# Designs tried in a protein design chat: miniprotein binders against q56419. Part 196

Target 1, 326 residues: q56419
Amino acid sequence: MEGRTLEEVQEEVFKRHGVLVPKKELEDLAKALEEAGLLLTEKVEARLKEEEEKLKRERPMRLAGLSYPEGEREARAFLEAFRASYPGEGEEARVLLMPHLEPSRVPEVYGAALAALEKTPPPERIYLVGVAHRPLKEKAAALPVPFQTPFGPALPDLPALQALDALLPFELFNTPLAFREEHSLELPLFFLKGRFPEARVLPLLVARRSPELGEALKVVLRDFPGLLVLAVDLSHVGPRFGDTPLTRTLAEEARRRDLGFLERLAEGEPEAALAFLGANPTRIDGVEVVASLLPLLRERKGKVLAHRLDLEAPTLSAVGAGTLVL
Short names: E, the ipSAE of ESMFold2; O, the ipSAE of OpenDDE; V2, 0.75 times the mean of E and O plus 0.25 times the DockQ between their complexes.

## First folded at step 16 (miniprotein)

Design wd6 (at its last look DockQ between E and O 0.67; V2 from the best seeds 0.00; counts 0 for: SAP 70.507 > 70)
Fold by OpenDDE base, look of step 16:
Structure wd6 (fold): chain B 326 residues (1-326), chain A 120 residues (1-120)
Amino acid sequence: as target 1 above (326 residues)
Amino acid sequence: SAEELAKELEELLKKIEELLRKIIELAEKGKFDEAIRRVDKFIRLLEELIEKLKELVKNPLTKLLAEMIEELARAILELVFEVRDLLYQGRTEDAIEMIEEILKAIKLILEMVKKIAELA
């Protein structure tokens, strides 16, 4: 209650309108609602505590059987089908930008990522940088535990994670519950683990731009070389995101911003890519990730392999996805 | 009218209650995928409930009562995500226990909505 009691409101209603609200029955019901709310909150807190304790050991699959197959055989067939959806050839990646959108929405974009991975020598480790869709305690976080996949667990690179933590002005190992359902890591990791089964992983989330993260990673990458993966989506437009229904004009603007962003990244000009977006009116998802990783993206030239603006017809909204190699 | 809106909310709450009972039934039968789909439907209906509750705000009293219902509805929403997680894990008994608590809370919301209609 915003500072007013039921009694105060009842008194106000009586004073203003001359209506005597039945006090006791309403008070008893209000109390019952409050008590029920407290009980449910306690149950949620107890459950979250249990889940946090589990996340000290491993991060289980959440999207197996939904976004991708749970079984290894079926998962391999899934990878092959996604690769087949992209008719082009990939290029070797030192940095890979790929989507984290529901795979079925943008199969050829994931296919392009797989094509790039085919041309990439197996890395010792993968720096997987996703977007935090839940609040973090700090600007960025890591979860230093195995992530389950249909291809077995993706094991953390603890030495590299520790080296990164030591260079950051904040605790890297924060907000473990933010990783529990974070699809920005899980979905890309499926493809990455399927292609590079022996690679260790650094699962990272960015909530807010952290220049410190990029500088720290630049140092860590010298001693702990690996593939950098930016798991980011592009424009988010339409009613789900506060716009009018998708129109040709809105779609053209979203595509223009997505491609203009990716092209400037492909030219090795990440600052120009960010500047091009300005206030980011089409809500490109990956801006905070790119802003955090500027030291690693500067002067790296590459190629845009795929782009799609995918319509979610039930909401007349669309999400952009792209694959970029550097 | 506030009375018409209250009837709409009552109908929605009855649908929600039926859905929760169906989730229990499906979970007991080991039909977890079907149960989870119903949980997702429940989430959408609960979000619809929360939005419709805002329309009940006609005066300071109805505002206060709607806020109280919304607070409980939000607590239910958080708990139902945990129910979904428990169903994914095959923790049927724990999921059912939580759904039973949600059912109690939904009944309280229904009683409050009826009371708001009487006061309008």
Scores: ipSAE 0.313, ipTM 0.781, lowest interface PAE 1.3, mean pLDDT 89
Fold by ESMFold2, look of step 16:
Structure wd6 (fold): chain B 326 residues (1-326), chain A 120 residues (1-120)
Amino acid sequence: as target 1 above (326 residues)
Amino acid sequence: SAEELAKELEELLKKIEELLRKIIELAEKGKFDEAIRRVDKFIRLLEELIEKLKELVKNPLTKLLAEMIEELARAILELVFEVRDLLYQGRTEDAIEMIEEILKAIKLILEMVKKIAELA
């Protein structure tokens, strides 16, 4: 049956049912389907080219009205509601690990990040390191343009970005379209820009671990000091991620892996945190970012402020999120 | 049976056509949030259509035709995300033009599903 032609299908149908569908009629319809598919593909490609050209100038909000409010007043109130969802006090962060999961799913985890920022002196710039959800041409990428937020544009730190690019063995500005819909930058940026409206941003994505990135950032941070933010999620378990349905055992293991990872990071032992995960059986999202940034995480002690393994009942799956200050 | 699945697909495609026309109506009225929610419903119906086609692909008699439908349905799915983005941006005329092309493609799929039903 593999590789059947329309003629072979037509002959088999006639033998079985005594009905002969005209070859020309079926061929014309098949051609029309193929032509329609090619046209739709061309329209997608044209849209992607248009969006890529726009991204050379700025990165617009993509989640306003969906994940956070579009207007500045409403966005400010939204921030304050999230801070209120975490009743504790934060600690000063020189490095902050925070999630990029939909904020309404883990409000107290984002609230803990806000509490940490409340204790953190306003930085001149923020190194915002997220996880690429679209393929990159290289191990890591940046987009050196303003990112729009309800609080105004988050301006790029062009001198720091250029210094970083110069130190890498690959072009840093390599995949603009990967930033188009990248929530791992947009969602944390909303909170960061709301609290630090004057800070410039280095918007960075990691697709695959890059020791070169960590070494380069260590150099750049000496000359361009700022706040380092790891915008990562933790365990991903359940059918949405290729497992069987979530069980109490799987959830317990995910929590254990999340907290063990965070606690070892909090002790200034990022290599031990990675070793603890082994083959990463619960698919902790932050592994490639942490593995890239080892030189910046070593010997920095801190505290886990919040953690939640958030259940997705409709998918029988869960995602972990945490807040860590170093 | 292949005949029963083809009839189910025909009914699904008619619901899809009605939904797409509603999305156009909402976009013309500037009701973009409502239009986007209906685009999200359309995506779910497209995914249901693709899933039902997997049963027809397993049937040797209907496999070729079902695979052709699936290929076009996946092209539609790719374009619908651009429609959602255009609606989010308030680009009414651009969104409607793409929805009209999707409607033309849906009508072709319906014609092929009817051929499958005629062939059993």
Scores: ipSAE 0.685, ipTM 0.917, lowest interface PAE 0.7, mean pLDDT 90
ESMFold2 (binder alone), look of step 16: mean pLDDT 85; pTM 0.829

## First folded at step 17 (miniprotein)

Design c_1 (at its last fold request DockQ between E and O 0.86; V2 from the best seeds 0.76)
Fold by OpenDDE base, fold request of step 18:
Structure c_1 (fold): chain B 326 residues (1-326), chain A 104 residues (1-104)
Amino acid sequence: as target 1 above (326 residues)
Amino acid sequence: SMEEKIRELAEKLAKLAQELSELAGDGSDPEEIEKKLEEFIRVFLELYELDREKDNPEADYWLQMTIELVWEFLDAFREGNVEDAIELLMYIAEAAERLAEALD
């Protein structure tokens, strides 16, 4: 590009978005890359290959000791504290929409999910549908291995997973590395496993909307009944996501879209919820999941239990989170 | 067109991300790495400042993925997680390539 200098572009981005990547940070990065030496790429590739092989057996915890406690006793206290952060009572869930955001940012929203789970009979299996924050080879994926938690491994429902795979026009068991760091499954699973230790799990990721997934799941759920969990966040606004810094106007719009989306879902009108978002200018995270699961969400009435738009101050950005029972 | 500009920037970003991921392993001159990194950030910022297309959901998806991955890359770097940063460069390369493909 016969284009603008880095400094000119940085100045323009700063003016528009209030964010600047200082040259010093680039110098520090270059130095760090230099110090890491000649074998860094090979080391990373070797690590990824090793991790992929491990993922054939189990999915280890990645956020233990960071987002939640590693020890079982401490983990149980963590669950109790989060439940206590929500002052209300829950309702029985057949479908639960809950966040996957860092729990400390939206404790009462997770608390609302726990409140709902208290009113829910223990399911035989949990269909846990998260959002892919890494590229997938297909529109959706599953990882048919135990997921480690402080409460022991969450075991996969292999018969149900196989039944689902057989009904899909693509290979469901794809992109195992996308599951390695995927918090949209790990964080919700902590709460779910803590509440339902004996439930088997179908860990699913959605990248792009797949109507086939919803239709297939509808069939599978007849033979393999269980709790459906949508592990999704809501609006993503601010510089981290391509907007200007959070303003009152932007926050109000994010809240309006989040609540409007959740309320329409609560009325059993998922198509209306999607239509309400249009081009999704506030980037509701769960849109592709909801679009995939339309057959399972139609005509189900429920209740919004909690909502929060949480500010990430260092980036002047915000993420919406909600809990919905159907 | 705006689409063509986004495509061109995405292709450049993908290439630079791939090159950076490789240079970190080849014992390259720090000055060369710095120049490539500056170019990478410049290309990203040029892409970042553009208005998103609302009429191509596939392109919008990959653009958003690319932006979020670059922020994660910067975060990993600030935290001193160089291995994670290199891994993220690989994902950025893939996402940016998929963005370019969505605009072909």
Scores: ipSAE 0.657, ipTM 0.864, lowest interface PAE 0.9, mean pLDDT 89
Fold by ESMFold2, fold request of step 18:
Structure c_1 (fold): chain B 326 residues (1-326), chain A 104 residues (1-104)
Amino acid sequence: as target 1 above (326 residues)
Amino acid sequence: SMEEKIRELAEKLAKLAQELSELAGDGSDPEEIEKKLEEFIRVFLELYELDREKDNPEADYWLQMTIELVWEFLDAFREGNVEDAIELLMYIAEAAERLAEALD
């Protein structure tokens, strides 16, 4: 049977989703790849090896000067401005859900997180759980090195990380390169380190839901108490994520699912929050983290402090962000 | 079935991504690279447009990562970052292979 040509598939995709990959662009890419020439792949592989070796010692700032200021003085002013964008008061958190979306897109959502941190006694350590945006070798990973920030290095809690690794059925320290560009850790960490300069950090990534991680963390938190931070975004809707262009009805559905999810988490009912989403039609990123961490979320009641579904006008797409304290 | 179609497309996408990342370093003719890119995009767009039931969390995870990585690959090129584009092809190959495995 005859399959569809590129032209035929492109026409259908444009009609349904409003997305076009022009043939001229593919011609230009092919020429650029050819002109970059011999040894390009070898050069890329050498660069990756060098970066992996650096990540065995420290994780440098990647987003300074792009998402937040590089200098400490400017960084503190930046924190103050974000706090001011949220006029409310926070509540003490033992668990904080906060976004990892570009801060300038959702300033009051990060401001709400800062308000919660103001009410939270400085923890000895922070369990910072982000979402992997690159493949991991296992369901979850950690990187046991200092993460650089404008406020100084965020030092790893090595004893807690080693205890966690010992309880898992896989090597926890398994994919250093996945941390190189991982904004789901770097962006929340900027805010957390700025507020808690003495706290050590467990920088953790979840790729796929891991019940083993949640059970292990419950044990580790008993002996190594600290603040648990779920650094997750909510709905992802629109052509960038496989939908039609954003409509009012799709946006309202995304908001409803975001808020329903957060509200059920706030009631101490994480299984009900996951069940509410069903097949997760608006692609809430937080589901893999929440599904991993069920034992840490059950029966813990709290409050939703902020939410925004932020429009990405160039892509006709939107991403939800929220702040929840438990 | 829909699952078998997705698995086949994912396997093909992974193979094409890997081959493209290797062709860039071997002095291949631009026309050969372009044909491979056209097939890569054709396969991606077929995968991208499929309306599937989201009833397999592992497959859902890898599918979403694959889609986002391909857009990031195109963005890297549009910004003139050819080395980043090659790196992203390597990640796309891995994500698409794992998507296929999740549907096996």
Scores: ipSAE 0.801, ipTM 0.906, lowest interface PAE 0.9, mean pLDDT 91
ESMFold2, look of step 17: ipSAE 0.791; ipTM 0.897
ESMFold2 (binder alone), look of step 17: mean pLDDT 84; pTM 0.842
OpenDDE base, look of step 17: ipSAE 0.577; ipTM 0.843
ESMFold2, fold request of step 18: ipSAE 0.791, 0.778; ipTM 0.901, 0.893
ESMFold2 (binder alone), fold request of step 18: mean pLDDT 84, 84, 84; pTM 0.850, 0.849, 0.844
OpenDDE base, fold request of step 18: ipSAE 0.652, 0.647; ipTM 0.864, 0.862

Design c_2 (at its last read DockQ between E and O 0.82; V2 from the best seeds 0.78)
Fold by ESMFold2, fold request of step 18:
Structure c_2 (fold): chain B 326 residues (1-326), chain A 104 residues (1-104)
Amino acid sequence: as target 1 above (326 residues)
Amino acid sequence: SMEEKIRELAEKLAKLAQELAELAGDGSDPDELKKKLEEFIRVFLELYELDREKDNPEADYWLQMTIELVWEFMDAFREGNVEDAVELLMYIAEAAERLAEALD
């Protein structure tokens, strides 16, 4: 396909994936960029530097009024509604796997997480491990500042974060801008802070698997015990992610991969869970986190509380979410 | 090889993303901007259509991030968020460059 014109490539992509990027949209984009005026990129760079400076002091809410209510009263009602969407009972967790997908898409999956938190003694701190959706300079990162929530600031556990940084062969705090929009921390944190208002937080992101992170966290957890939360989504299937349009067969495969992965984790067999996925054909989001944290997941048995593969109708794609207690 | 093809497309995509970001700030000829954007999308669709690298988890990671960032870039434009679109070009350039490096 080397040397294909845009029209030739677009036609083949449309046949295989049902995806179209019309030339009219490209014309409109070019015009919009021109009409935004001179120095657009300089303005963007200045804005990002200003935001990065602010992130050295605190991480503000980005999704209040969009994914969850901004006011504390409304936020408490929101939590209660989500808990009610899962009519079952939870189990005590030393490790909790929960989603970071938009809450309104998988309400009972977040409700299951709340049910687990009800059974979990308030921890002194929460190790909140999300998935980086922007490039990190290293394989993992942290942001040692308060994260704002409608329930007040989630304060960082600075001694534990410093101990973790000291054990790693890379700089842990050198990508603050990656946290600016990171919903994989903000969305789970809303639920965690609402249930455990006194817990401090270690807000962590994984980009690529880091065995060093898991070994370091095992050491840090010995001296700084707390709740480990894997804030990850599961399968990502359909044209949004490089597949053909969602079919019943692709959806069945995604569900099978999601549940098989979760069930092997629940058996205390994280290496088997990764092996079960092979090349990860349904793009389960949590694999890099699990691969990093193997020492913390081995031989921990537990239970899958909830799962949903949620359809994105406009893109003919789907994303899986689950709740697992270990 | 498939790896070499992915690497070459990733390098080109990274360069095009950076050039688009520069042109957007420079007040360049609208026709030049349109041509670069068309080539950017052409190269992306070539990359999007290729099979995932099965023996290189690092390359697979950066490929998936690149794909998702490009769609997010298009979403930002469709919503009228031009500044966000430029910001996303910067992330696309980084992700595509790292994809190419993972295949060196």
Scores: ipSAE 0.814, ipTM 0.912, lowest interface PAE 0.9, mean pLDDT 91
Fold by OpenDDE base, fold request of step 18:
Structure c_2 (fold): chain B 326 residues (1-326), chain A 104 residues (1-104)
Amino acid sequence: as target 1 above (326 residues)
Amino acid sequence: SMEEKIRELAEKLAKLAQELAELAGDGSDPDELKKKLEEFIRVFLELYELDREKDNPEADYWLQMTIELVWEFMDAFREGNVEDAVELLMYIAEAAERLAEALD
């Protein structure tokens, strides 16, 4: 059977998803790759190797000057502006769920997180659990090095990280390159470091649910108490994520799923939150994190402080973000 | 079966992603590179248009990862970040391979 032509497939995808990959774009890409020359792959591999070696010492900022200011003074003004975008008061957090979406898209949601942090006594350490947007070798990973921020380096809690590693059935310190560009840690860490400059950090990424991680963390938290932060987004809907363009119906469903998920978490029922999502048709980002941390979320009562479904107009897609205190 | 079709497309996508990443380094004929890129996009779009298998969470995870990485690849390219685009091709290859493995 003669396979469909690119044009035929493109037309079908355009009809269904409103996405067009113009022929010119492909031509431009081919030209750009050609112009980059014969050694582009070797150059990229060499860069990755160099970056991996650097990650043994520190994780540099990748989004400074893009998502947040690089300079400390400007960064502090940035924090204040984001806090001001949320008109409410926060609550003391033992567990904080906050977004990792581009801050400019959901300023009031980050503002709500800052409001909660204002009511939270400075922790000795922060367990920062993000979402892996790159392949991991294991279900979860950690990077035990300083993370650079405009407020100075966020230093790792090595004793607590080592204690966690010792309790896991897999090597925790895996896939360092996955941390290089991972915004799910960098963006929330900006806000956390700005508020708690002296706190040590455990930067963790979750790819797939690991019940072992939650059980291990429960034990570690006994000896190494701290603030638990879930840096997760909510629904991902629209063409960018495999759906049709955003409609009122799709947006309403995304909001329903987001709020239903957060509300059940606020009630201390994380299993009910997961069950409510079922097959997760709106692709809530934080499901694998929540599923990993069940022992730490059970029976904790809290409050949803903020929620937003933010439209990415160029792709007619939307991402949900929320702030929850437990 | 739909699963078999997804697996085949994932394997093909992984191969094409790897080949593209390699060709970007070998000074290949622009016409060949263009053809490979067109084939890559075609295979991706064929995969993208398929209904997702809801009964295999692992496969769904890697499919979603693959889709998101391809979008990031397209974004990186539009932004003129060619090196980042090549890195993303490597991740696409890995994610697509993992998708295929999840359906074996």
Scores: ipSAE 0.725, ipTM 0.886, lowest interface PAE 0.8, mean pLDDT 90
ESMFold2, look of step 17: ipSAE 0.802; ipTM 0.906
ESMFold2 (binder alone), look of step 17: mean pLDDT 84; pTM 0.846
OpenDDE base, look of step 17: ipSAE 0.669; ipTM 0.871
ESMFold2, fold request of step 18: ipSAE 0.803, 0.808; ipTM 0.908, 0.909
ESMFold2 (binder alone), fold request of step 18: mean pLDDT 84, 84, 84; pTM 0.844, 0.849, 0.850
OpenDDE base, fold request of step 18: ipSAE 0.721, 0.721; ipTM 0.885, 0.885
ESMFold2, last read: ipSAE 0.782, 0.791, 0.806; ipTM 0.901, 0.905, 0.911
ESMFold2 (binder alone), last read: mean pLDDT 84, 84, 84; pTM 0.846, 0.850, 0.849
OpenDDE base, last read: ipSAE 0.718, 0.721, 0.722; ipTM 0.884, 0.885, 0.885

Design c_3 (at its last look DockQ between E and O 0.74; V2 from the best seeds 0.00; counts 0 for: SAP 70.521 > 70)
Fold by OpenDDE base, look of step 17:
Structure c_3 (fold): chain B 326 residues (1-326), chain A 104 residues (1-104)
Amino acid sequence: as target 1 above (326 residues)
Amino acid sequence: SMEEKIRELAEKLAKLAQELSELAGDGSDPEEIEKKLEEFIRVFLELYELDREKDNPEADYWLQMTIELVWEFMDAFREGNVEDAIELLMYIAEAAERLAEALD
């Protein structure tokens, strides 16, 4: 920090990004930490240990009553409203790329996913591949327990998960705590479980690209056929993600990259999709997932059903979301 | 080099995150906590402002993770979720450590 004051750094960040971290927020934070008292770290550690033990049995809902309704009746009405937000018809999916962004931000994109699911025969199992927003011990992980939903528990396909684990060079069942609050699984799962209540689920998280995962899944899918779902968002641009506030130019670039990525995937050219992104300057969320699943995406032609770049006004940032069927 | 600077900041951030998570539990002086928080935010902002050389995908991944976790940390505090904030400090420490390792 070679002698720069917090104020100097704040001023510099403001000049570059138009964002200031309010000093009051730091004061409030310090006060909150103080008020929480001496036992807070021990309490947190004890809580984490308890939560980890609970995750050996089930993954409870974390976003019920927040992102979606907790009650089944209300949850069904929620699904219907989201489906209604997309005016088009879906296509049968063997592979579905859908968002994991807060549903209220991109309702028509989730609606497009629901439209696709309407045209999809009920699968025996769903391979749900999300993005890790917490550190994983390995490149990928799975949690082999029931996930709670308003429609009842989504039950794991243990035989398929075990078959996958056996083909990977690392332990698949790692970092259970990373699943506790992972919305990239919970949010898509709400829609999937609502549409396919009897399907077993393989909840998978990808941190870093794992070619081994794609090859292993390709083998497993032969013996354990199912719907593959990529629960990924697209561009992440603006101050929340390290950029300047959203401009027309930045938004146009984000859209260009999102659509260019999705279109190449729709053509069955996932390597071309990755190459098109290069260094991924707009931070497309799903790149590590797509890179891991190349063997499953090659030569599959499909259709882009929806896309949106959604503005988060408080942070002048935006996130891209899309729905793709293959 | 820019990489070396990122590495140094990541190491500092990791250390500060760890210290903050511990201080919150050890009945530390509020003034000390505040001072460490200010230092933590300062280091973060310095790291945040650096132009990312995107020639190291692993480093870029952990940098992005670190930034996202810090934003979540700040949000948790705004919402009054102190326990979640402490948990996030632990994840920030891990992500920043892994960022530093990716640049070694």
Scores: ipSAE 0.623, ipTM 0.856, lowest interface PAE 1.0, mean pLDDT 89
Fold by ESMFold2, look of step 17:
Structure c_3 (fold): chain B 326 residues (1-326), chain A 104 residues (1-104)
Amino acid sequence: as target 1 above (326 residues)
Amino acid sequence: SMEEKIRELAEKLAKLAQELSELAGDGSDPEEIEKKLEEFIRVFLELYELDREKDNPEADYWLQMTIELVWEFMDAFREGNVEDAIELLMYIAEAAERLAEALD
């Protein structure tokens, strides 16, 4: 409320959500920003400009040595460990839904994705659809350059990307900087490239639902068949996401929403999946992607292979992750 | 209305984020920076607390991004990475502006 002081707002937010920004922390941040001054702001702007130019040629690994090993030998052992964390068998996928959450937090969910890939004939190309965590200029974007991985570069499918761009009412290649740190592409790509080293990739990001994207992709997929991957997370609950602290009740609701969403997708009923979520009270990450890609999901039946709602104890928050084959 | 309140807070947050990201270029003294940051956090917390009952997918998307970017900004600060914090302020300004536009 505009009439409340910072202290009053913080007290109510703490009672309801369990979050606090101490005044001393604000004082320290203000001092740090002031001391940064003109030279640091200019440095940041120059760095972003330089990185955007580099992204016109290739997208380098950003998470090697952090989320997965940098060396190919170690990276292959890493894949094997993740596959082992899911003792079940997969099923052939024409469409694969998999997470982009930090792999160590949901190992069996990534393992289930690998199990599905074992049953999937190597595709000529992979339509990898992630979620933008930085603003895009349009509803969706692509970056038509090689993405580096420990298994070699994932080469772009330029003819398919150009065909897609030609069918859209907006410019697809206009936000290279949004790909710089985008883990929703890099983390799934590690697993996909490790399993399908010869496949080309269409690295796509969705910001906001675009029915035009789904219609265009349906046309492109007919001429350029491949594996469609929805690299999305599920519920986001708790204070980090604007919610009350995680409770058993909130966690149960998040799991119910996640599984109900996935099960309706597995029935080939993506509109029903979206309707089930209504206003999306648990902030399922994948809704904008699914809403964009309805024409590609209708009538495709499949199976939910894995799900976990992963707890972030320090923030009293949780994120859902799942593996679905269609 | 609640939608009008969210729009007003988003507009204010976007302006504050942009001004904070332009530290040396806006002529601010240390006290002005501190006041802007306190107001930025106050506005964010008011926005963060508000009801998300409106069923507007575009606004919901930008609101969620704004919330997550602000917490990422605070994390960058807590890790001592002022460079990332400045960059994140630029993204927060854009996301909050888009949120306000979605409610216009």
Scores: ipSAE 0.778, ipTM 0.887, lowest interface PAE 0.9, mean pLDDT 90
ESMFold2 (binder alone), look of step 17: mean pLDDT 84; pTM 0.844

